# VH-VL binders against q9umr5: the designs that were tried, part 58

Target 1, 268 residues: q9umr5
Amino acid sequence: SYKPVIVVHGLFDSSYSFRHLLEYINETHPGTVVTVLDLFDGRESLRPLWEQVQGFREAVVPIMAKAPQGVHLICYSQGGLVCRALLSVMDDHNVDSFISLSSPQMGQYGDTDYLKWLFPTSMRSNLYRICYSPWGQEFSICNYWHDPHHDDLYLNASSFLALINGERDHPNATVWRKNFLRVGHLVLIGGPDDGVITPWQSSFFGFYDANETVLEMEEQLVYLRDSFGLKTLLARGAIVRCPMAGISHTAWHSNRTLYETCIEPWLS
Short names: E, the ipSAE of ESMFold2; O, the ipSAE of OpenDDE; V2, 0.75 times the mean of E and O plus 0.25 times the DockQ between their complexes.

## First folded at step 3 (VH-VL)

Design ba1 (framework fv_acimtamig; at its last look DockQ between E and O 0.01; V2 from the best seeds 0.00; counts 0 for: pae E 12.9 > 2, placed apart)
Fold by OpenDDE, look of step 4:
Structure ba1 (fold): chain C 268 residues (1-268), chain A 122 residues (1-122), chain B 106 residues (1-106)
Amino acid sequence: as target 1 above (268 residues)
Amino acid sequence: QVQLVQSGAEVKKPGESLKVSCKASGYTFTNYYMHWVRQAPGQGLEWMGIINPSGGSTSYAQKFQGRVTMTRDTSTSTVYMELSSLRSEDTAVYYCARDWGYSRSSYLFDYWGQGTLVTVSS
Amino acid sequence: SYVLTQPSSVSVAPGQTATISCGGHNIGSKSVHWYQQRPGQSPVLVIYQDSKRPSGIPERFSGSNSGNTATLTISGTQAMDEADYYCQAWDSSTVVFGGGTKLTVL
């Protein structure tokens, strides 16, 4: 039998967005128990990410308990960060494949429709004034805003991304790293035609330097310092990078070719 | 649809310079690296170099160091490759090719230009 | 200098399976890509990251990579598959191509 699959949605999403993915899984892996978690849907996805992590944890614990051989996680967009944090705080998770589906794993620094909706009078160059304030950090989007031109503010004010990355010292860093390293495989999916994740390489832990040059995962300090286990995972062959062109952000979970190429191989 | 359209064939003399253009369309130009690859008549593919999406960084094969220059113009979505001090052995079809650019260890070419034949003869 | 080695030519009857090898030291630790080039045409990506197929590439094309050899396999070979095939990888800040293999469909 196939291991259960748990799906975590992205910003302003719901379980309905994954109807095609469910169909694909059912066709290729019949009998698979797939659970799309309908938590923090729609506007509720703007709540602080740590709150979301707690909610999703409560939902996945009973599922994992009933699956002693392990489960797979498919986490889309913002959900990918939620899942990474979830795996960091859970010392007893049994996740085999963690599939990060077009997630801003290294943060976001770009103008999007989501940002315009929340901050219509703010450009990306000025968003640091809002996002790195105490009230700004009450919004999920600000929890992974990563301004390369204001690194000090990011490191000091980011209440989520900087912590799960181990970029700021905290008492749980060692334990979180240990917990995250329990994952069997980390599958990173994304592509240059996404249109939302900025830079798109963030889905692969790439990101801007101070000159807005995109550096790859292996050039990042979090990798070089192995602050949350990326270097260790890569060394053991546990990181899979699966890029694909021609896919917009809202199509990652509904593209058959993408599913067959990047998702299906890791659901066995 | 992604398209890479290169400039036309050229005939050059030894010692001269060539400059080939590659106009991109159908995708976000600034999200992709671009490579140049050449192929001498009846021979295999030879990598020349890479230019990053912004055009601010390049890396050339050692064989062409000091002789090749790659540039790009974002306003026209065009990449250029200039090769100086031409020799007869530089006779080849020159290709531009688009790359993912997510990792240095995984460079690949998913779309190619139609090629530009450059003949160097005295 | 890192070198990728391919056979100069491979022949196969229609409907049979063609296998093209690409040898390189510890190539199994690298991502290998394959390109098809028909006479007078530009190369076309047929396999990337060892075994993945781009959109539009027939399922009869497959790839594997382990140890010191990457392999392109074409099952049910057709006349249209006659072409030159190149393997490609990255090493020491350089993109490396194999010498190419001419596939003839008899």
Scores: ipSAE 0.720, ipTM 0.877, lowest interface PAE 0.9, mean pLDDT 95
Fold by ESMFold2-Fast, scan of step 3:
Structure ba1 (fold): chain C 268 residues (1-268), chain A 122 residues (1-122), chain B 106 residues (1-106)
Amino acid sequence: as target 1 above (268 residues)
Amino acid sequence: QVQLVQSGAEVKKPGESLKVSCKASGYTFTNYYMHWVRQAPGQGLEWMGIINPSGGSTSYAQKFQGRVTMTRDTSTSTVYMELSSLRSEDTAVYYCARDWGYSRSSYLFDYWGQGTLVTVSS
Amino acid sequence: SYVLTQPSSVSVAPGQTATISCGGHNIGSKSVHWYQQRPGQSPVLVIYQDSKRPSGIPERFSGSNSGNTATLTISGTQAMDEADYYCQAWDSSTVVFGGGTKLTVL
């Protein structure tokens, strides 16, 4: 039989958003038990990411316990950051493939409709004033806001992303790195036509420098220092990078070619 | 529909400089890198360099370092390639080509301009 | 300087499988892309990241990359596949192209 698949959604999503993904999995891997977690749906997706991590952790524990041969995670958009943290905080996870669908792994710095809904009068250049306040850090989107022009504020104020990326010290960093390194495969998916994730290379651990020039994963300090294990995983051959052009942010979980090319090969 | 439209053919004398344009449409100009690749008559493809249209940063092949300059204009979604001190060996078709690679090791060319024939002769 | 070696020509009958090799030291550790160029036309990406097809490229095209050789395979070869094929990879500080293979379908 196939290993169970756990799906973690993104901002304002519901399980209905993944109906096509479930159809594809059923066609290619019949009998796979797929659980789409219906936690933090709609407006609840705005709750602090550490709160979401705790809730999703409680939901995945019994699923993992029943699958001694392992499970796969498919995590979409901000859900990919939730899954990053799950892999770090769980001493006993048995995740084989962690499939990250267009998730801002190094953060977000761009104007999007989601940000305009939340902060209608703000520009990306001014959001650091809100996001790097204690009040702002109570919103999930601000937990991964990464302003490249105020990196000092990001490092000091980010309560989530800077910590899980090992960009700021944390007492649990060594244990988090050890736990994360147990993952079988880190499958990174994203592309230039996403339209929401900015820069889109954030899905592949690339990000802006102070001049807004994108530096790739291998040029990032977190990679060079191996802060949470990216260099070690790449050396093992455990990182799969699967970019695809032509896919908008809301289509990653409903495109058949994307599924066949980037997801299907990693669902044992 | 993605299109890369290049400037027309040119005839140059040795020692002159060349400037070719490539106008992009049908996608978000700043989300894709742009490369320049040339092909001498009856020969293979030769990489010249890359520009990131978002920040304007460039990287050139060692062979062309000091002779080539790449620039862009975000208001017109256009990239430019300027090659100085032309020699007869610079006679080639010059292509602009779009890239959505996430890093240097993943550079690829998904759409190409129609090419600009440049003839360098006395 | 890093070199990618391709055969200068490959001939195949219609409906047969064409195989084009691209040789390079430890090329299996690199990401290889393949381009098709018909006479008087711009190149077209047919395979990226060793084995993936862009939208619009027939399933007849496939690729592999292991050890010192990357391979482009065209099954059920058609007359329209007649073209020059180039492999491409990155090495150190530059993009490297193979010398090109002329595929003849007769």
Scores: ipSAE 0.289, ipTM 0.743, lowest interface PAE 5.2, mean pLDDT 91
Fold by ESMFold2, look of step 4:
Structure ba1 (fold): chain C 268 residues (1-268), chain A 122 residues (1-122), chain B 106 residues (1-106)
Amino acid sequence: as target 1 above (268 residues)
Amino acid sequence: QVQLVQSGAEVKKPGESLKVSCKASGYTFTNYYMHWVRQAPGQGLEWMGIINPSGGSTSYAQKFQGRVTMTRDTSTSTVYMELSSLRSEDTAVYYCARDWGYSRSSYLFDYWGQGTLVTVSS
Amino acid sequence: SYVLTQPSSVSVAPGQTATISCGGHNIGSKSVHWYQQRPGQSPVLVIYQDSKRPSGIPERFSGSNSGNTATLTISGTQAMDEADYYCQAWDSSTVVFGGGTKLTVL
């Protein structure tokens, strides 16, 4: 008997987008209960990420309660940030594998079509003026916007990413770190041909320094200070990195080779 | 309509323990942190600690560490605060207060219980 | 340990503006909340995050926070505003309240 799998979608996404992933799981792990959460679909995915975390939490509680042996999370794009926050805020989560599909875990600093749709006259160099305001933080995209040239504004204004990364002092940091560290495995998936996540290494907790040089996870202050448990988790052998070239952002959940290589082994 | 209803007033002797309950209604109990704050007669507000009703994790003010225990019962949406080794200086009104929960408003007390007067006599 | 300092009392004539200060080292970098407590009642949130009003709080209540001082301002003060007022912040995982200010309307 396979552990139940919970799937969390990304920005401008819906549960239907995962039909191929569901097919792969059914073929390789017959009898697995898979729940693709049908919340914050389409434009509702722009709501503040903490509101999304609250809603997704309500949905996962009964699933986790019925599976005392544990569950797996597969979380795509923006959904990977929602899931990481869930691991921090839930004292009683029983997640074995957290599978992060091309998620901007250290933030986003790139001009995308979706960003242009929301903020048509802005570009990455000036979007901090919108995102690092109280009004901007009411949009999910701004909750993980990370401008490497305005780190002081990021640290003070971010209502989500700076908190779950432990980059800003806050009262829940110790408890959130304890909860996050109860995960069995953190499976990081992404690649250089994604085309949306910028830098693509954000999916592996890499990010730009002030000169836009990409530093890897082990070079980040949040890792070195062990702010939310990455260093501890890596030392425990619980972090799996599964990069794959040739996959565009919208294809991570519809590529069979990616599934078989990076996802299937962790769906015990 | 958010409501926090606390247990009734108590009279205690020095050395005993007190246990105050706070029953929550009108919202999803496990989504909001709960705090305890006390107020001695004629004095200001004093924070005692916080509990996350999801899972039951706690953090206490240093003054009360080792004497206070906070627990919850999710089936009844109730938070409990126990204070041991009571002294006369523990005479106070004890309040539960809801933290707005996740996000930007943490450690902001948007709803308060009616208060529970505990008198530690002699 | 972090300390918030308030005056013990403030008196104001009806219709005038009352100001209540809350002093703290670098308090301008913190989120400050304000509570009103009428005699025999539980505290009620009147200002949060320095300057925001909860639903149901009259617009004559306002707040500011910069440098080492946060301020609660009540314009057009009414007799019903007579109460104790507490500022509140957090520091190092600890909630800190000011000592309270008794507002008298005479």
Scores: ipSAE 0.006, ipTM 0.471, lowest interface PAE 12.9, mean pLDDT 89
ESMFold2 (binder alone), look of step 4: mean pLDDT 94; pTM 0.953

Design ba10 (framework fv_acimtamig)
Fold by ESMFold2-Fast, scan of step 3:
Structure ba10 (fold): chain C 268 residues (1-268), chain A 122 residues (1-122), chain B 106 residues (1-106)
Amino acid sequence: as target 1 above (268 residues)
Amino acid sequence: QVQLVQSGAEVKKPGESLKVSCKASGYTFTWYYMHWVRQAPGQGLEWMGIINPSGGRTSYAQKFQGRVTMTRDTSTSTVYMELSSLRSEDTAVYYCARDWGYSTSSYLFDYWGQGTLVTVSS
Amino acid sequence: SYVLTQPSSVSVAPGQTATISCGGHNIGSKSVHWYQQRPGQSPVLVIYQDSKRPSGIPERFSGSNSGNTATLTISGTQAMDEADYYCQAWDSSTVVFGGGTKLTVL
């Protein structure tokens, strides 16, 4: 009788990463149909996020159609941004819980091994020169690169995150907001020891100002203007914040205490 | 089955305006973007713009900005494209085309209308 | 503005392989889609996202995209493949089409 669960992986990832998560779900909610989407695995996770959204959308449609009482999404890291866009572009999604597992919802501004592999001579301070070009925007990582020292360039050049966050106008903004607001619960998970997501508060819609001081969600213009529905969701009691210390980026989907505290309560 | 049915051929004089319709059926109308693409006789495809049928928001190619207007009627699942201040070089077949996604960087025209021939002559 | 360059025409004998190029600066970093248009008919999507086939498109159609050139390849070309072919990519929030290639099978 449990709603089906759809899992969306992150950068350079695949379904195998979620074997412990599936074990936990089976133990606490036996009989749950869990589908881990095997699309854009490994290096294909570098494809533009809008391209990934198209593919994942087509994969989730039949799953949602078979579950008239609704589905849950568990979306890890970069996958959380894919799920943000899915909820916005789907006029008839029936998602109850959207569980965002350490995803850079306001963007990323930190040096990581992933970025160094693709852009080995870059530093976070100069990556904006690559990411905010047409060529850079063809890579998923650059779609959510958010340099707080070049916010005007981010707002103008981001082909994905600035648009989905309502930070720049788009023809779809009104329908994206309406569709996103259909979600039952937005469960935000993250923590200070992640080590990859920078700032870690990006997982909770917080982000750096121009001085690299973190401003929390309620201080963001996207929240204050209710650009895609965060203020409405919070007022509705639909946003759940579940921070946890002591968890590194690759451990969110394999920590039992995290699962029991932050995920299990939202898998009706 | 997805179908896009456009209005019939038109003959216009320079300076007049054109309004072409495209009626959608076989899917949820508000789920998919609709584009307008034209093709002058013996020439290639030229993108004119996009409309989101859910909210009615539009974005136009720079060349047509100020002359083109795209609208929709959700009660009839119909999109419209109006082009004003017609010139002889606006003679073309005008197509509506459905986009299967909301991405600017990966727009895909999966279903096309049959086309509407518009002849602009004095 | 960004330009996609295609040869105006390509001729191939039945059963041979036809190759249609689409040139663009750094096009290998973009998603490229291909459309087939027969005279008097609407375009039909034959390849999307560089190399993927929609349902109903024969396996003899394939695509690739790297560097400055995207390519549509039709193996074992048949008379029914005779048509105009257009490549499509995105640049600066604008859809860009190639000029089109007339494929003649004779």
Scores: ipSAE 0.000, ipTM 0.405, lowest interface PAE 15.8, mean pLDDT 88

Design ba11 (framework fv_acimtamig)
Fold by ESMFold2-Fast, scan of step 3:
Order: structure tokens, then C-alpha cells, then sequence
Structure ba11 (fold): chain C 268 residues (1-268), chain A 122 residues (1-122), chain B 106 residues (1-106)
């Protein structure tokens, strides 16, 4: 009787990371069919996000077709951006709850161990030189790099995030907005102790201005212009914001209190 | 462990200025907002304003606009609240309080300093 | 100018359920947070966003918020719960606190 749940993992991740999440779901919603997608695992998670969207789309179509009452998405970290685009490109998705688990919805601008592994000699202040090149845009992490000091370069070079956020025009923007707005609930989860997502408020559509002062969702042009439907969703009561302190980036899918507080209520 | 340690109690005369400090430790100072809230003896809580330690951006309650100034020093992880033109009704315990800072509509106070008692009398 | 109204006091026996109300026009459309303040101590966040508990807060604390009333519920009330309780919400340009409720546990 519970709607099926589809789980999309993050950067350098795989289905194994969700073993605790699956235990929690089984305890509170026994009988739920949970599918953790084993696509773009490990280093394959570095492939361009539009390529990942295409692959995940092919995987979710038969699952959604078998569930006429609807499905829920739980999308972790980078996976939340994949799910954002998935909901926009699918004319026929039947997603009820889209649960975004610490995903950089407005982008990333921070010095993290993942960036140092990929670009050891680069600081966040100069990573724009690499990411906003055609070569850099072949890596998923650069698809959501958002340097607040080079917003013009971000808008011109971002092949993914600027398009799905409606920050740059695209021929499909009207259709993408219409598709995204079919979602029942947009559940945003994140917190200040994540340690990877920078600024952490990116998980709630907040982001740095040119002085690195975080502006909240309601102050963003994307929201004010209602570019892909955030203002419409908020007005419908369809956006849920569930912050929690004390949770590191790799613990969002394995913290029982987080699950009970932020995820469990949205799994019908 | 998260700690907010405030400066000690003060006695002031009407017309003077007050400056209270709040030193943060045990977390990344710039990832959380800081608020100032006061409590007059035997009374309830009253919000004074907020500072974002990352950019230094401030917003004050209308009642205190023009008398209050909030600043921070990122090198010492310290926020300051200065209140000018003191009156006897400014006698209160002044608290700094941390906020995980994602939206104005959901401001909250997850950790509080120990409070600084300020007595304004002649 | 937005006002949150709380009863000045509530009394319960140990082990009984205490309920503290916070009244405000259309408060159910706002997030409500609750703070516990023991004598001589700083406030402690016990419930945030209507019904969520911070780490370290016992499960006997719960909250709800609908229409014109938010409620803090403490089940199996213990002597250690004796304190002043404040509700808090945001309205347009300011943080608003309720007047506080003194909980007495006999």
C-alpha cells in the first residue's frame, strides 16, 4: 500500500551507502518496494550530469509505469541535481515526494577534499578557470560549480545547473517548468555541519552573493522570477524545509533521527 | 563542544553606551548566524537583531534601529553588540544565540551564551 | 505588532501530561519553535519547526501547530521539566516571542 521509493546516490557513491536508510524504511513502512539505482557508481559519478540524467531516466520509466498511484524519490548529494533535471525532462513522471538529501541545488563554492583530489593545486577562488571550460564541463562536479565572483562566466559556461535553474534560457524551459511543477512535495534537507556542501544553504536554494553573504531562496532571482516553479510550489505549500545540525555529509542516509524527522513523514 | 562565552556583567549610567562580546568555539564560526536577545528582570525574551558572521550583514529589530550595532571579528570568532543612549529600561540580561541560518521565516536559537547582566542606573 | 499569547502558568503532577498553548493569528502558516528556561539558566531549544526535536531532547517532548494555536506537549512530566517555556515565530520583519509559561511540577 505504500508508494515505491527510488533512491539516487551521490558523487563517488553506490547503493551500499543506503543500507541503513533501507532498514529504516522497512521498519516504519513495511512492504515498501525500494529500488536503489546502481548506475554511475564510484568514478562513473564524474560523468556529465546530462549523461547521468539520460541513464537514470531510462531506469525509472518502467518503475513509474508500474506504480500508477505514484512514486517517491530520495536523492542524495549530487543525486539531488540529477533528480531535479529528471523531473523537468520527463513529460510523464508521477513523483509524489522528491526528497533532496543535502544536495547543492544552487551550486557549490567551497574547498573540499573531493575537489583537492580532482584538482590538487586549485583553490576555490581559481577553480572557475578549469570548470568553466568545455573540458571542465565534462565532469559532473563542474556542472554545478557556482563561483559567486564570476557569475557571468557561470551563466555562460554552465551546461547543466544554470539551465535547470532557469538562470540561462533554454528552448525547453517552459516544458521543463510544467513537468517539474507536477511534483507533489519538494522536501529539502541539509545542515550547517555537512562539511562538503558549501554554502550548506545551497541545499535550500540559498547561495552566496558577490561578497559571500548567503542570500536565502526568497531573495534569489530564480525564485522571484519563478523560473522553474519554486515560488509556485511554495505558494501551494509543497516545499518542505527540514534542516538539522550535527550531521556530516556522509551521514544523511544513516542517521535515524534525521530519517524520522525529515524523511519518514513524506513516505506515504 | 559548542560554546558561546559572553563578557561579564556591567553597570552603566543613562546616556552611556554598552558593548557586549560573545566568543564562539566548537564549530565553524561563519556557517551559523548569531542573534542578540535580551530579557528584562522577571520579563520575557525580546529579539534585538541578527548578524551573519560570514559577510557581516546585519538586520535589527525596528525598536533598536539607530541605537544598536552588531559586528564580528572572524579572526577571534567573536560577535559584538553595542547599544547606545542607554536608559533604565535597558536593564536586562543580554544573550547571544546561534542560528543555523537558512531562512528569515525560520530563525531559531539552537545554542545560547550564558548571558550578560547589564544594569542601567544613576 | 504580531502577538503570541501563552498562559502564564500550568501545573501538573509528576508523570502526567502537560500542554502549553501558543496562540497567534494564522500561526499554523508559520514555523513555531519552543524554548525551555530553567531558573538562572539560558534558554534551551526543545522543539523546532513545530514538531521536530533537537538531538538530546527526550521523546516525551512533542509539538504541533495548526490554525491559530501551536502546542507544546510534555508526556510523563518529570520534576526536571519545571521551567519557563517560550514559543517563538517570525512575522514579516521581526522575531516574536510568547510571554512565557511557568510549568510547575508538584
Amino acid sequence: as target 1 above (268 residues)
Amino acid sequence: QVQLVQSGAEVKKPGESLKVSCKASGYTFTNYYMHWVRQAPGQGLEWMGIINPSGGRTSYAQKFQGRVTMTRDTSTSTVYMELSSLRSEDTAVYYCARDWGYSTSSYLFDYWGQGTLVTVSS
Amino acid sequence: SYVLTQPSSVSVAPGQTATISCGGHNIGSKYVHWYQQRPGQSPVLVIYQDSKRPSGIPERFSGSNSGNTATLTISGTQAMDEADYYCQAWDSSTVVFGGGTKLTVL
Scores: ipSAE 0.188, ipTM 0.708, lowest interface PAE 6.0, mean pLDDT 91

Design ba12 (framework fv_acimtamig)
Fold by ESMFold2-Fast, scan of step 3:
Structure ba12 (fold): chain C 268 residues (1-268), chain A 122 residues (1-122), chain B 106 residues (1-106)
Amino acid sequence: as target 1 above (268 residues)
Amino acid sequence: QVQLVQSGAEVKKPGESLKVSCKASGYTFTNYYMHWVRQAPGQGLEWMGIINPSGGRTSYAQKFQGRVTMTRDTSTSTVYMELSSLRSEDTAVYYCARDWGYSTSSYLFDYWGQGTLVTVSS
Amino acid sequence: SYVLTQPSSVSVAPGQTATISCGGHNIGSKSVHWYQQRPGQSPVLVIYQDSKRPSGIPERFSGSNSGNTATLTISGTQAMDEADYYCQAWDSYTVVFGGGTKLTVL
């Protein structure tokens, strides 16, 4: 039998986006129990990420309890950050494969249609004024806004990403690292034609320096300090990197070649 | 459709400088790295270096350090490779190649230019 | 300097399986990519990340990578597969190519 699969959607999204993914899983791994979580759908995806983590935690606990052999997580876009936090805050998770579909793991710094809907007069260069306020931190997208020109403000004001990445100290950091390291495989997926995640290498823990030059994961201070376990996971052979060109942000969960190449091998 | 179109063949004298261009189209120019790789007649592939068109950061193979310079022009989606102090041993086909890898450990070349033959002779 | 070693040539009859090796110290801990180059043409990516095929590459191309050897396997080899094949990996922030293998389909 196959381990159950839990799917967590992204910003302004819902379970309906994963119809093709479910079809692919059923075709290659018939009998797999797949649960697409219907929480924080649509506009509710704008709620603070810590609130979303609590709600998704309550939903995944009974699923994990019923699967002593383990479960797999497939987490799309913003949902990948929710799953990052779940793996850290749960003392008893039994996740084998954590599959991160084009998630901004080091943050976002790009002018997208979603940002223009929320903040129509703001450019990416001035969004830091809104996002790094207490009011702005009540919106999920601001929880992972990472302005490389105001890294001091990001480190001080980010209530979510800077903490979960160990970029700012937190009392629970040691426990979060220990919990996260229990994951069997961290499967990172993303690509240059995504069009939303900026820089796209954020899906692989790369990010802009102050000159907007992308530095890869191995050049990041969080990796070098092993703040939440990336260096340890890489040394253990537990990080799988699966970039693919030609895939737009809304197509990661509906591309057969991507599924067969990057997802299927990790669904035992 | 992705295309990388390189400048035409050149004949140079020893001691001269070479500048090859590679014009990209069909994708967002700044989202992909660009490498330069050369191949001497009947020989294998030799990596020369990489440029990130976003920001213009470069890294060169040690063998070419001090002789090679890579630049880009974002307004024309073009990368350039300049090699100075040419020798007869620099006779080769020079390729630009696109990379969607996220780091050095993932660098790969998904599309290649057609190549530019450079002959260095006295 | 890190070195990738390939056989200079491999010959196979049409329809048979061709195997091309790429040897390197602890290469199994690195991602290996494979390129096909026909005479007078640019290289084409045929396998990436050890075993994955780009869109448009036939299923008869496969790869593996463990220990000190990465392998490109071409099953049911066809005349059109006759080409030079290069493996590629990374070391010390540089790209390293194997010396290339000429595949002859007789």
Scores: ipSAE 0.007, ipTM 0.553, lowest interface PAE 10.1, mean pLDDT 90

Design ba13 (framework fv_acimtamig)
Fold by ESMFold2-Fast, scan of step 3:
Structure ba13 (fold): chain C 268 residues (1-268), chain A 122 residues (1-122), chain B 106 residues (1-106)
Amino acid sequence: as target 1 above (268 residues)
Amino acid sequence: QVQLVQSGAEVKKPGESLKVSCKASGYTFTNYYMHWVRQAPGQGLEWMGIINPSGGRTSYAQKFQGRVTMTRDTSTSTVYMELSSLRSEDTAVYYCARDWGFSTSSYLFDYWGQGTLVTVSS
Amino acid sequence: SYVLTQPSSVSVAPGQTATISCGGHNIGSKSVHWYQQRPGQSPVLVIYQDSKRPSGIPERFSGSNSGNTATLTISGTQAMDEADYYCQAWDSSTVVFGGGTKLTVL
């Protein structure tokens, strides 16, 4: 018998996007109970991330309670940030594998079709004026907007990402770190041809410096300070990095080779 | 400077419904969660549920599920707790209590209202 | 159903150290908060996240949490500390309170 799997979708997404993923899991791990959470679908995915974390938490609690041997999380795009926060805020999660599918773990700084739809007259260099306002922080995408040229504003105004990454101090930081460290495996997936997540290395906790040169996870202050446990997890052998080229942002959950290489091995 | 001011004491009969208000001031109302906790005479504290004023999302303790409803009005910075089908066992002091707006890892109550005594008797 | 166990009462002389225990299975893996409640008054947060003290709470209040027991310690106990003390933790999907401990200073 296999541990149940909980799936959390991304921005402007819904449970229907995961039909291929469910087929793959059924083929390789028949009998696995897979729950794709139908919360914050479509435009509701623009709601503030802390609101989404509360809703998803309420949905996952009974699933985890029914599975004393543990559960696996598969969290796509923006959903990976929701799952990061879930693992930190839940004092009693029993997550074995947290599989992050192309999620902007260190934030987003790029001109994408999603941003053009939401803020059609704005370029990435000017989005900090909108996102780092109280109004902007009421939108999920602004909660993880990370402008490397205005790091002071990001640290002061980010109501979500700067806090869960331990980049700004928070009273709950020690408890969030303790809770997050209970995860069995942190499986990070992403790639250079994603086309949406910018820089794509954000999916692996890499990010731009002030010159827009990407620094990898091990050179980030959050890692060096072990702010929420990345250094401890890596030392424990609990971080898995699975980059793959040739996969666009909307295809991570529907590519069979990706599934067999990066996801299947972690679904015990 | 943070204040939570609750509505006054009430006397109810079994089968009636209760609605208690809690008006917040001295902080940004939508940045903090609000809980409801009750205490029967001479007894301990019992958690009823939580509301996020920013989106209005709620979560209730299993014991009160189906009987309790929590709402808020952002224009008046007020949260409400309604409890239906009252029984004598619902006689208690009802408290609203604030929680940090970013916390669900460990709910905590940093500021409490003064309490509302509700007596349910025939 | 998760249960937090506290002694019903603790008595200390003025100036002595009072310790109030809060027992629970694997409570050391949870975050524990402590509240002080004087008769006819609302509870007041005195310790949060096992050992942290809110502004305005005297340094003589401290806390710890490990294994199956969380402890609230009040050093140099004063008459004004006489109150009921409640521990609190989160379990699965609900907030759990201890039964409360009446601290008597005599």
Scores: ipSAE 0.006, ipTM 0.426, lowest interface PAE 15.5, mean pLDDT 88

